# Designs tried in a protein design chat: VH-VL binders against q9nrl2r1430to1533. Part 52

Target 1, 104 residues: q9nrl2r1430to1533
Amino acid sequence: GGVHELSAFEQLVVELVRHDDSWPFLKLVSKIQVPDYYDIIKKPIALNIIREKVNKCEYKLASEFIDDIELMFSNCFEYNPRNTSEAKAGTRLQAFFHIQAQKL
Short names: E, the ipSAE of ESMFold2; O, the ipSAE of OpenDDE; V2, 0.75 times the mean of E and O plus 0.25 times the DockQ between their complexes.

## First folded at step 4 (VH-VL)

Design b9 (framework fv_iluzanebart; at its last look DockQ between E and O 0.57; V2 from the best seeds 0.00; counts 0 for: pae E 4.6 > 2)
Fold by OpenDDE, look of step 5:
Structure b9 (fold): chain C 104 residues (1-104), chain A 124 residues (1-124), chain B 107 residues (1-107)
Amino acid sequence: as target 1 above (104 residues)
Amino acid sequence: EVQLVQSGAEVKKPGESLKISCKGSGYSFTDYWIGWVRQMPGKGLEWMGIIYPGDSDTRYSPSFQGQVTISADKSISTAYLQWSSLKASDTAMYFCARHTFDFESGYYEYFDYWGQGTLVTVSS
Amino acid sequence: EIVMTQSPATLSVSPGERATLSCRASQSVSSYLAWFQQKPGQAPRLLIYDASTRATGIPARFSGSGSGTEFTLTISSLQPEDFAVYYCQQYDNWPYTFGQGTKVDIK
């Protein structure tokens, strides 16, 4: 892509990606490792996808951006029990997101 | 414009090592899987493996597991395919390709952009 | 692995005629099926993905159909530049696998 000034959405995605608890969310879940994932999750999404949507200016409202981020977390919590590392990471990252989203 | 540019043709002898490259540009290199495909002379296409440059997650086809090594250097947007000891049967054209997600209707990714190919010739 | 079988091996067609290529999967691949075109000395070019979605820049004369185990690529009116080898590929299960290809040549 080209060099441009980061928007608030872009900056927030950067912060999410850099967070220690972002590892479950960096890319789509691999069917190779989790064969039944896409039988359960019908609207898969990840930070790389959200970043691309931001880069393409597909979010016209902050609410649309927030909805995708929340979907990402809801997918995690739907598939992973609360005691899993993924769910725990998601809980912490979501809390971080909610704080940062107040700046939007 | 999305582009994948591969390294030049190689002429090697059996037993030699080799590392070929695929450089991506025009997109966020770390956000897309990139894979390698083998095409032996006059034959069809074979998936060898894929790698996610963002975290170096790598998946090999069973036929190529342990036969080659796929890696990436995200700092220079480059993926690699390497052999520790070439065989004559490794003679082939090798393509790299970008793996993308269909945002409209897809669950899985498909390969939309391809490198121009690297011809590897191994003969004694 | 999932075996992809294409037919016919060679299809001879006159310019302007309709070409129909078949691809069969050994098990269901849902709609995770792509078609590629390859010309001598060139890399494969994506034509169709998700069984029926035309890739960007691909002429309307190319169309894909099917789901599960049976798929079809149709070229409604063959142009001179369409003579090539065509491959189908499933990406429902790893390892991803290609058909053996169908060569479309001039009749």
Scores: ipSAE 0.109, ipTM 0.766, lowest interface PAE 2.4, mean pLDDT 92
Fold by ESMFold2-Fast, scan of step 4:
Structure b9 (fold): chain C 104 residues (1-104), chain A 124 residues (1-124), chain B 107 residues (1-107)
Amino acid sequence: as target 1 above (104 residues)
Amino acid sequence: EVQLVQSGAEVKKPGESLKISCKGSGYSFTDYWIGWVRQMPGKGLEWMGIIYPGDSDTRYSPSFQGQVTISADKSISTAYLQWSSLKASDTAMYFCARHTFDFESGYYEYFDYWGQGTLVTVSS
Amino acid sequence: EIVMTQSPATLSVSPGERATLSCRASQSVSSYLAWFQQKPGQAPRLLIYDASTRATGIPARFSGSGSGTEFTLTISSLQPEDFAVYYCQQYDNWPYTFGQGTKVDIK
């Protein structure tokens, strides 16, 4: 990846982290606090992992970066019933992401 | 380069308070767990607890819960380990360590980067 | 708490020989097992993670194997700089726990 692409990914991750609805996505779900999470979710991911991958230049294409963000939201909606605070935060943050991702 | 730099050696008396530090540099401090490990003289390694600086989520090993306080200050990329009242049995080397990510599994699972250690001696 | 037990407590090996270190978990930790090397006066250094993956910069003579409850660290053709204490550590469940260590000494 180019310098412009890496800067754009970093900026977008920072915007997501700063969003009020980022709280379910900052770090991996705790197995101690949510014991069945990893029985249901087979490809866990969170914003801190995505940011590390950006910093290590692991994304070769914008589509790979977008796929990881979408996986994060997909995991949220798979695990959490739609009426939960987590699912509602995910819905709002995903909408925000789609608007910001137009800049990529 | 990722670095964890710990505060210098401390010599204290039983009953005194102490706060030691671990400053991270070369990475996004709020995106990685920081752990604290104790090594008593001539003995092995023991996890004391971990903190996620981004939201202050803190977890203590059962043996250390109530014995120490782990905290972090995001504005200066520094994690802390604190005792309200030291005991002679707290004499040890204390290490901080940062987790790293396994990109194949998507998990942050292991602690790769370590501070140099802070020697704490508590004697009357 | 998952208890990690290492054996032997001390391994006496001559330079150029193979050293085999064992680590046992009291319950399955899958492959979430790391090996660390510690020399006197130094911080631990990560050697192996995910039971068998070498950390960056670690020489090929270090290899890890095992899964579940039984794990092995092998050092082929031991070098003088390899005399140290070795710890295994599980990160499958909190609290994370270390084995008591195996000291690799000169014969």
Scores: ipSAE 0.168, ipTM 0.762, lowest interface PAE 4.8, mean pLDDT 88
Fold by ESMFold2, look of step 5:
Structure b9 (fold): chain C 104 residues (1-104), chain A 124 residues (1-124), chain B 107 residues (1-107)
Amino acid sequence: as target 1 above (104 residues)
Amino acid sequence: EVQLVQSGAEVKKPGESLKISCKGSGYSFTDYWIGWVRQMPGKGLEWMGIIYPGDSDTRYSPSFQGQVTISADKSISTAYLQWSSLKASDTAMYFCARHTFDFESGYYEYFDYWGQGTLVTVSS
Amino acid sequence: EIVMTQSPATLSVSPGERATLSCRASQSVSSYLAWFQQKPGQAPRLLIYDASTRATGIPARFSGSGSGTEFTLTISSLQPEDFAVYYCQQYDNWPYTFGQGTKVDIK
């Protein structure tokens, strides 16, 4: 159960990181480069943090893992207008995520 | 286990180039900031810069901007610190370090894994 | 850049006694403050992060406190292996900066 779920989460995160549209999500947004980001986004998250949480077995339920992934996309859409490169990348990566999850 | 293994001590003359290395093992190399800290003889610690190997995002402390080059080779899990022309004042111990996350905060990063240090001596 | 100022520069303490080290930031760093121990010829060793959280494997005699601009490291009962230089470091904003160090010597 738990071991097999963590392996599936690891594989899915690896696929997300490898996707061409992962670039806005690899690591936390820079406070220096984007000073107002953390005034708007109160629960920041990124793929490297999610991957580390998977590696450390921090997710006790599959829903917790899915919630972090969806939070990542929600943060992107909250901060970035829909016509930005970041929001477009988020839309495509989210669609890819849903496809990969269905195949499992 | 996470390990950072640095290249060996160097003895150089002013004007020579140098590239020292830090090889990471036991973790996903591209997912973590790695950086370099200088300690001059008898002095304290100074951050020089950090790099995120996953996308090569590189940040330098102001006093080191343009003085050194920080780079990484993902294929061999190795970060580098490089001088094009050494000065006697570059004589120091150089450490590499890797960040770790505090899951409670979710977004603040600190460095708790350190290499053994590389002594660089630049003498005329 | 955020300047970190440590005091005192040198602290002479007898084994078994308490050592209190201070660190002040030139602007608020919230709780993003770490303490390191360094012995000659060795890499720094992380003691405390997030101002008050002990790193894995650090003895309970080390404790940290403070927030904002003022921080304290306390060693409640100094052991022979604790005579070293101690650095505070902020990691709120790049560039991350160290204090100049406090040397803890045997009295």
Scores: ipSAE 0.229, ipTM 0.784, lowest interface PAE 4.6, mean pLDDT 89
ESMFold2 (binder alone), look of step 5: mean pLDDT 90; pTM 0.913

Design c1 (framework fv_nezutatug; at its last look DockQ between E and O 0.24; V2 from the best seeds 0.00; counts 0 for: pae E 6.0 > 2)
Fold by ESMFold2-Fast, scan of step 4:
Structure c1 (fold): chain C 104 residues (1-104), chain A 123 residues (1-123), chain B 107 residues (1-107)
Amino acid sequence: as target 1 above (104 residues)
Amino acid sequence: QVQLQESGPGLVKPSQTLSLTCTVSGYSISSGYYWHWIRQHPGKGLEWIGSIHHSGDTDYNPSLKSLVTISADTSKNQFSLKLSSVTAADTAVYYCARTDYYLGSHRYGMDVWGQGTTVTVSS
Amino acid sequence: DIQMTQSPSSVSASVGDRVTITCKASQSISSYVAWYQQKPGKAPEPLIYDASSLESGVPSRFSGSGSGTDFTLTISSLQPEDFATYYCQQSYSTPYTFGQGTKLEIK
């Protein structure tokens, strides 16, 4: 829980946002564009929400931050079939996250 | 600014391996999102062969089975196609193309194409 | 595999006409459709990406619309340089697939 820990979360979120596979995860899925998403996904989350929680110091433990990121990927793979552009982007971004998260 | 140029043999014999290279100018392949190979049989439409992500991750058209390999050489700013065990059905114009990335956006359309290279499979 | 079916396969039109080309996907693909123009002996030129976004440098007479399974390319006032074959393409899932093409011919 310290200042350095929060700075590490911010740095990691910035790296995720800048990654070219972040596009499915930048904002919450649109109900207009994907009408059945919220019928299937019960705990929606996106990088903009996670970043806001980091900025407001709402993560008390690194595990809470990691859980939110993993929830984001879990939602992606639950909704999107394997060969979709979203699922492929999610697979690569999750691998990138696992490498970066070793620094936490 | 960005240019793609295909190169390879104009004629390949049946059962041999077709090797094509796409040279990218004015842009780094490591900055592109996906790099693609597409072909067009004489008088027919477009067929996607496969793609390589800048990380080296590849996707291939299942109709071409394990006959296709796409690879990238970042030091030469090139990516290549190998198609093994060719037949007359592989006679086509072969194109390379880019799908670009923009910060905060995605584009899965192919925005830059090479001029194409004609490959004839014949004895 | 997702099949992309274009209608019509060919259309004859005159300069100044409004031309509409339709593309149907065999399953829902959101907005993951691009449109290309191809002239004889040349590479395809990109026109539209993400169903409705115009590629840089493409004249404003071209427009795209649609989502889900039904997509449309419209040329509002046909010019002589527009006589070509047009292709739609889906990028929702691999393998990426193209429509069979629509040949736009001079009347």
Scores: ipSAE 0.586, ipTM 0.876, lowest interface PAE 1.7, mean pLDDT 90
Fold by OpenDDE, look of step 5:
Structure c1 (fold): chain C 104 residues (1-104), chain A 123 residues (1-123), chain B 107 residues (1-107)
Amino acid sequence: as target 1 above (104 residues)
Amino acid sequence: QVQLQESGPGLVKPSQTLSLTCTVSGYSISSGYYWHWIRQHPGKGLEWIGSIHHSGDTDYNPSLKSLVTISADTSKNQFSLKLSSVTAADTAVYYCARTDYYLGSHRYGMDVWGQGTTVTVSS
Amino acid sequence: DIQMTQSPSSVSASVGDRVTITCKASQSISSYVAWYQQKPGKAPEPLIYDASSLESGVPSRFSGSGSGTDFTLTISSLQPEDFATYYCQQSYSTPYTFGQGTKLEIK
């Protein structure tokens, strides 16, 4: 197995993960660390999950991929107050995403 | 070794603008996460003034927001504080500090501090 | 703003003693708490971050615990160099706020 050319979705996920503000989104929130998270957020999602979906070719349309990314940010802003590090990071990362998504 | 050093006038007259600079050495401010200004009134506790993200985004304490400006100069590896219309209540030791990444995660505390600089507001 | 209520304001102890300092947040802040040590005329130095993570170079006799609203800094066996003022800080949301401080004095 050699190096494979990444799809546009794969490449974008890689860029999101490598972004400095990706830390709140790399994996699902721990129930231990945040006991009430899943009482509030009903459709949890994270970059590792999205990456897995991409790898499995579960996204047939760019809109589906974008919807999951937007859901990820929506969850962050729903749970985290505006002035939290998570929300601030999310704001910056979402802005980055919106720019990159134009290439899809 | 990362070092932060505050500099600026130690004496400011009332109603004037307090201006301080934090010079960072051994580390690029562009590589940091947050850069903070904190102050400590004589014999008192610590008060967060504001921060600047390495992207340039700023965040200020609401109690001081209208009077505070924080900026960064990446070419000089410095970030600065301006506090306008100062009064005696602004007499304090002013610290700059850093929040950065650690072990693949973010440090939410302030892991590196300057030595602090005393600013006295007096006519 | 989130209030950090630190207690006690002062404590007298002897070398070798176990010392605990408490910080209570006015609302749940998960584990976003840092602890600092400050000696007279010096800048605060970080001890703990994320409530329980020890900063690099900090002696293992220091430890932090807690989540939600109640947090504790513990010095298992007090050393002469540990007499100082300690502060908790919430890093959950801005404006970042500190506890009032705990002055640890020699008995």
Scores: ipSAE 0.522, ipTM 0.860, lowest interface PAE 1.0, mean pLDDT 93
Fold by ESMFold2, look of step 5:
Structure c1 (fold): chain C 104 residues (1-104), chain A 123 residues (1-123), chain B 107 residues (1-107)
Amino acid sequence: as target 1 above (104 residues)
Amino acid sequence: QVQLQESGPGLVKPSQTLSLTCTVSGYSISSGYYWHWIRQHPGKGLEWIGSIHHSGDTDYNPSLKSLVTISADTSKNQFSLKLSSVTAADTAVYYCARTDYYLGSHRYGMDVWGQGTTVTVSS
Amino acid sequence: DIQMTQSPSSVSASVGDRVTITCKASQSISSYVAWYQQKPGKAPEPLIYDASSLESGVPSRFSGSGSGTDFTLTISSLQPEDFATYYCQQSYSTPYTFGQGTKLEIK
């Protein structure tokens, strides 16, 4: 929706980026370093891309913003086996997101 | 080039705490790599003890979890193993090792190993 | 925990032979297997990651294959320096686990 929702999206993205468990999500996964990633993950997304979309006012609804954040976590769990450091970080950051998203 | 070197006592007494340190040179442990302890028992195979991620997160073999602590000292570029209440079953060669890549860690094994240090628990 | 069942436990072969070592996982682990060579008195040395990708400096006579639960390490033409023990390791999830090893003895 409105301008106040866009400020809330910005606040939440900043809180996610500051979180210790943000490290797998800051930038898109490198095709060079992880060559099979894009064979498995068809809708890649990362915090830097979401932040850019917030800055460009590309989210028209709160649900669109929430969908991108949840897609980010879903991609993590689809690509990374459950007991990897990446998946564990995703679980903890997603829990943090759900707490913070109650403010939306 | 990255190098790993184990240090610590070669002989410990039963019920004591085994304390080992891995010194890393040529690379910062605070980067996006995973740092492991592995041991090899006489006449047995290799056993993963646990790891510490550059973020400080630890993961331990469940069979050892109440007895093991892995920690890092980024100012010394070292990570350490403490194994409490040792018995003769803990006699092994202990290795520290690294996983090479930052993301997609499940695709990779341990690409750099220390030389190993023999620890004997005298009983 | 994921069990890695490695076979055979030992192989006796001549220089020039093709040697195949197998490793079976107790559950599907995609391609997430590493292989190591350990020479007497030395640390394990990485050979292969992601089932089939050679580590830097590994001779091309070594190859890996497999996906799911069944994996192989092949030495296409055995050399005297290949006398060692070989281990597979699943890298899929913690606790990481290793096969029991295959001792390759050169005749």
Scores: ipSAE 0.053, ipTM 0.736, lowest interface PAE 6.0, mean pLDDT 89
ESMFold2 (binder alone), look of step 5: mean pLDDT 89; pTM 0.931

Design c10 (framework fv_nezutatug; at its last look DockQ between E and O 0.11; V2 from the best seeds 0.00; counts 0 for: pae E 9.3 > 2, placed apart)
Fold by ESMFold2, look of step 5:
Structure c10 (fold): chain C 104 residues (1-104), chain A 123 residues (1-123), chain B 107 residues (1-107)
Amino acid sequence: as target 1 above (104 residues)
Amino acid sequence: QVQLQESGPGLVKPSQTLSLTCTVSGYSISSGYYWHWIRQHPGKGLEWIGSIHHSGDTDYNPSLKSLVTISADTSKNQFSLKLSSVTAADTAVYYCARTKYYLGSYRYGMDVWGQGTTVTVSS
Amino acid sequence: DIQMTQSPSSVSASVGDRVTITCKASQSISSYVAWYQQKPGKAPEPLIYDASSLESGVPSRFSGSGSGTDFTLTISSLQPEDFATYYCQQSYSTPYTFGQGTKLEIK
């Protein structure tokens, strides 16, 4: 979409990156450090990739941007049990995202 | 080789604050791990006190959370424990340790431990 | 909190014996158990993570198994250096909790 949507996506991604619970999502998971991750997660994504897609204007619809963010959370919950530190961080950051996304 | 070393007073009086520091060498505390405090009471088992990630994210044993503070100083490559209002029940050997931080951290145990430091609480 | 019940509390065995130590979790924790060896006056040393994966440098006579709630550590042929106390630990979620230990003594 328009200039306003792209600026809103950028602002939202910056707010997600600054959030204390962003630590599991900043970069793609390293296969060297987490050997089985890519056996389980088939569509990996992270905030740095989403931010680059915003910078390159690769999102044509707000729904495409939201889908990538929700995929990021879905991957976290698929890989990690709900009561783990990683999943708890994902739950809190997703709640924050849903509040911000209502403003789009 | 990664090494962890606990330091602090060996004797603390009741009602005082116990302060311990873990110095990490051979690895940055900002890299890929959670950093823990664990204690072992005389003649009893091991008790996890809490952990910190270098971002400042902390997790404490609920039984201690109002009494414990864990903090990190990345410039000194150290993390520390403060336990307030100690009693004789806090007499233990205190260990620092690490676990892998990465997604799936629950698959890993504590792969490096400090040597431990004995803390006695008595008047 | 997830309780880890370890048994037996102690075992007396001879060099060359096969020894099995059991750890039971109060709820299902998949494979998320670690095992440690502790000698008197020393810190615990890691042996096993993820129920069955040996830590680097651990002799192959040590093995782990189990999933869900029931886990075992097996030493296939005891050596003199294996007489120590052994602990299991659930790594599934905080607060992390340990079994009460099994002291392995020479007969």
Scores: ipSAE 0.011, ipTM 0.644, lowest interface PAE 9.3, mean pLDDT 88
Fold by ESMFold2-Fast, scan of step 4:
Structure c10 (fold): chain C 104 residues (1-104), chain A 123 residues (1-123), chain B 107 residues (1-107)
Amino acid sequence: as target 1 above (104 residues)
Amino acid sequence: QVQLQESGPGLVKPSQTLSLTCTVSGYSISSGYYWHWIRQHPGKGLEWIGSIHHSGDTDYNPSLKSLVTISADTSKNQFSLKLSSVTAADTAVYYCARTKYYLGSYRYGMDVWGQGTTVTVSS
Amino acid sequence: DIQMTQSPSSVSASVGDRVTITCKASQSISSYVAWYQQKPGKAPEPLIYDASSLESGVPSRFSGSGSGTDFTLTISSLQPEDFATYYCQQSYSTPYTFGQGTKLEIK
């Protein structure tokens, strides 16, 4: 908890959003474009939702923030085979996140 | 104003390593998303060889197996292709190309191509 | 690997004609399709990305459509400079693959 942690979460989310591998994660997957997504993924999440939660001070612990980011990556790898553009972007962005999160 | 220019030997002997370089001008390699090598055999269509992400992460066409290496030198603003143990089947025009990031959702298109360099593999 | 099959392999048309080229993927690839134009002795030039988005500077007579497995490139009013070979390409998964090409020839 605390103001310092909330500032750190906002900075980290901004860095993730600005990363060029963020494109699969910016918004929720469209059911029209990907009809079977919500049959497979039961807890959908995206960076815009996580950022809103940070701005509304809904994360009380760093672990809650990290869990939502990891859920986002877990959903990506569960839905997308490893040779897809989404999975490749997710792998690189997750590695970037792990490096940045070490500073929390 | 972004330009890509392929360079390398026009003639390579069988069993040797083909080395090509793509020089990028008017744009930084570190600002691009993916940098690709594509080839076109005489009278045939296009074949994707592989690509490198600006982070150094590479993807190769499995049909070329362990024969391909792609690398980038950001200080020279270049990326390169090495194709080992070449045969006459590697005779082609070789192109380099860029994929850039688009705000929002990204769908890979190759928006800038080099002019191509002809490589002949013969003794 | 995902196979991209274009139809027709060649088409003869006249200036002012509406021309349609189709591309079929062997499996669903969402909208991960780009279209390129290639003239003899020259590099491919991008026309369309994300199935339907025009590349910068491409004339509005070019349009793309489709999702899943079936994709179409349309030229609404053919111009003399449009006689070329056209390629579709998928970027859904590696290896990225191209269609075999459609040669657009003057009638």
Scores: ipSAE 0.449, ipTM 0.850, lowest interface PAE 2.5, mean pLDDT 90
Fold by OpenDDE, look of step 5:
Structure c10 (fold): chain C 104 residues (1-104), chain A 123 residues (1-123), chain B 107 residues (1-107)
Amino acid sequence: as target 1 above (104 residues)
Amino acid sequence: QVQLQESGPGLVKPSQTLSLTCTVSGYSISSGYYWHWIRQHPGKGLEWIGSIHHSGDTDYNPSLKSLVTISADTSKNQFSLKLSSVTAADTAVYYCARTKYYLGSYRYGMDVWGQGTTVTVSS
Amino acid sequence: DIQMTQSPSSVSASVGDRVTITCKASQSISSYVAWYQQKPGKAPEPLIYDASSLESGVPSRFSGSGSGTDFTLTISSLQPEDFATYYCQQSYSTPYTFGQGTKLEIK
């Protein structure tokens, strides 16, 4: 369609994706690379999925959007020990998110 | 059925290193579970020694941290304990165990234990 | 570290009795308490997790309750096979810590 200004949700997703610590979260975890992931994580989610939901206007409230982002981080911390690169990246990205989310 | 089995020498001399291995069968240690070592001194309670995740991330009891090393060998489906500079105080039954994972949490104790192996420290 | 103070250290009871064992945490640990049964020469066996959830295969006469700092294991009607030592454990944070144990003996 036409060129539109990004919504607050869209803008925040773009910022998250561009963040240096977004690499664990860009897309769903590969079952091939991590065979046991989906045995543990029952509500998988990633930034590409969240972006799609934003594009489809599935978030009616900011809280719904925030919940999905928090779920994404929760999944990371659930599967990954605290000292892993994934968990460390998640910690930093989540902190960034919390700051940006205040603007929603 | 998941089974854990401890193995290693039952006798260790003081100042030497205690080495034990836990062999896991019926389940891969390459999972989100944490794997633990616990010990029990004769006639006493239980003491958590430490744990390891398949990623290699370890956690140790501060009271033993400087002396303890836990490692994992995913190819053998085993994880091991090394306790250096042992004394008579390290005489105990040593257990390996698995964290219970339930509803997205690791905070539910240990659901599977080995039968335990007795280690005696004596000169 | 979180201390788990278990009481009593020992208790004598008869078959059919109601037995209660308590565990007090040095700080609030929500519901993250597990209970174990240990018989002589055997490894601990899990009874309760998350303070009040019964492990699979455990008889319904066992129950757990509590939250925060005070936790209880109850055997509603003691059976002969229940004479053993029982331990509470906090699974809230590392280092994981256990209660001192309660030896349940036959009267």
Scores: ipSAE 0.018, ipTM 0.706, lowest interface PAE 6.3, mean pLDDT 92
ESMFold2 (binder alone), look of step 5: mean pLDDT 90; pTM 0.939

Design c11 (framework fv_nezutatug)
Fold by ESMFold2-Fast, scan of step 4:
Structure c11 (fold): chain C 104 residues (1-104), chain A 123 residues (1-123), chain B 107 residues (1-107)
Amino acid sequence: as target 1 above (104 residues)
Amino acid sequence: QVQLQESGPGLVKPSQTLSLTCTVSGYSISSGYYWHWIRQHPGKGLEWIGSIHHSGDTDYNPSLKSLVTISADTSKNQFSLKLSSVTAADTAVYYCARTKYYLGSHYYGMDVWGQGTTVTVSS
Amino acid sequence: DIQMTQSPSSVSASVGDRVTITCKASQSISSYVAWYQQKPGKAPEPLIYDASSLESGVPSRFSGSGSGTDFTLTISSLQPEDFATYYCQQSYSTPYTFGQGTKLEIK
């Protein structure tokens, strides 16, 4: 475990961040710009938070890392109607993630 | 502070392609969320044509989907509309507009509009 | 497509009047409604977003309310510059659709 798993999680997060469809997920939604987001989404998360958790060795199991990524997508689909650019980007990025996660 | 300006030909012949450009000043297209094209036929109401996010993702009105293409050039801070196979029914004032911060284009309205450009389709 | 129906199509009013116009969506659209004011020969000006939030620089006499299918724009004390056509717009689902407009005319 340990170093090997940290490297795998870091590589996957970097691939997600660099993906064309990552733009809705790069950082937490601003409460000032979108006030009702935090009324609807009770467990907000974004790729910058997940990457920080990876760097601090907070994921002990691949399942914990996968759960945080899936929470990110779940939040996207809960807040954003299916026809939005956010939901479309989330659908494509989630599919990409599922393929890459097979390596974990 | 933020200004949008439409430009393009005032006259287009039937069956040709209408090409319009919206130039954004005082604000970066990459910092916006959705950029829209809307038109208004003489004496009628407003019709949404389509929108683009700076990522290149587009949505088009289904009544126009086979005829319309919207694209963005972030290096020039412009986005453009192409409407193919125009007819006299495409005679309208064409507006470009911005949707500010949002979680999707459905949350906030269109907060800045260009002044509009008149397009006449005639032989 | 979501149809937006405004009522009335036209209203005649006097300066100082309270004016109310309504907008009905053909299906529930939560609060994803904006209101615009358009004067002859000019681009629409945004008034309200998210059903009830006032756009920056818009006079406080304008207010919006509603959720689901029924939405209202109110002008509490009509001023001479308020005579214009008003449009509601839904942004819940593409294609985004506008109401047919309500023309506010001098009585």
Scores: ipSAE 0.000, ipTM 0.590, lowest interface PAE 13.1, mean pLDDT 86

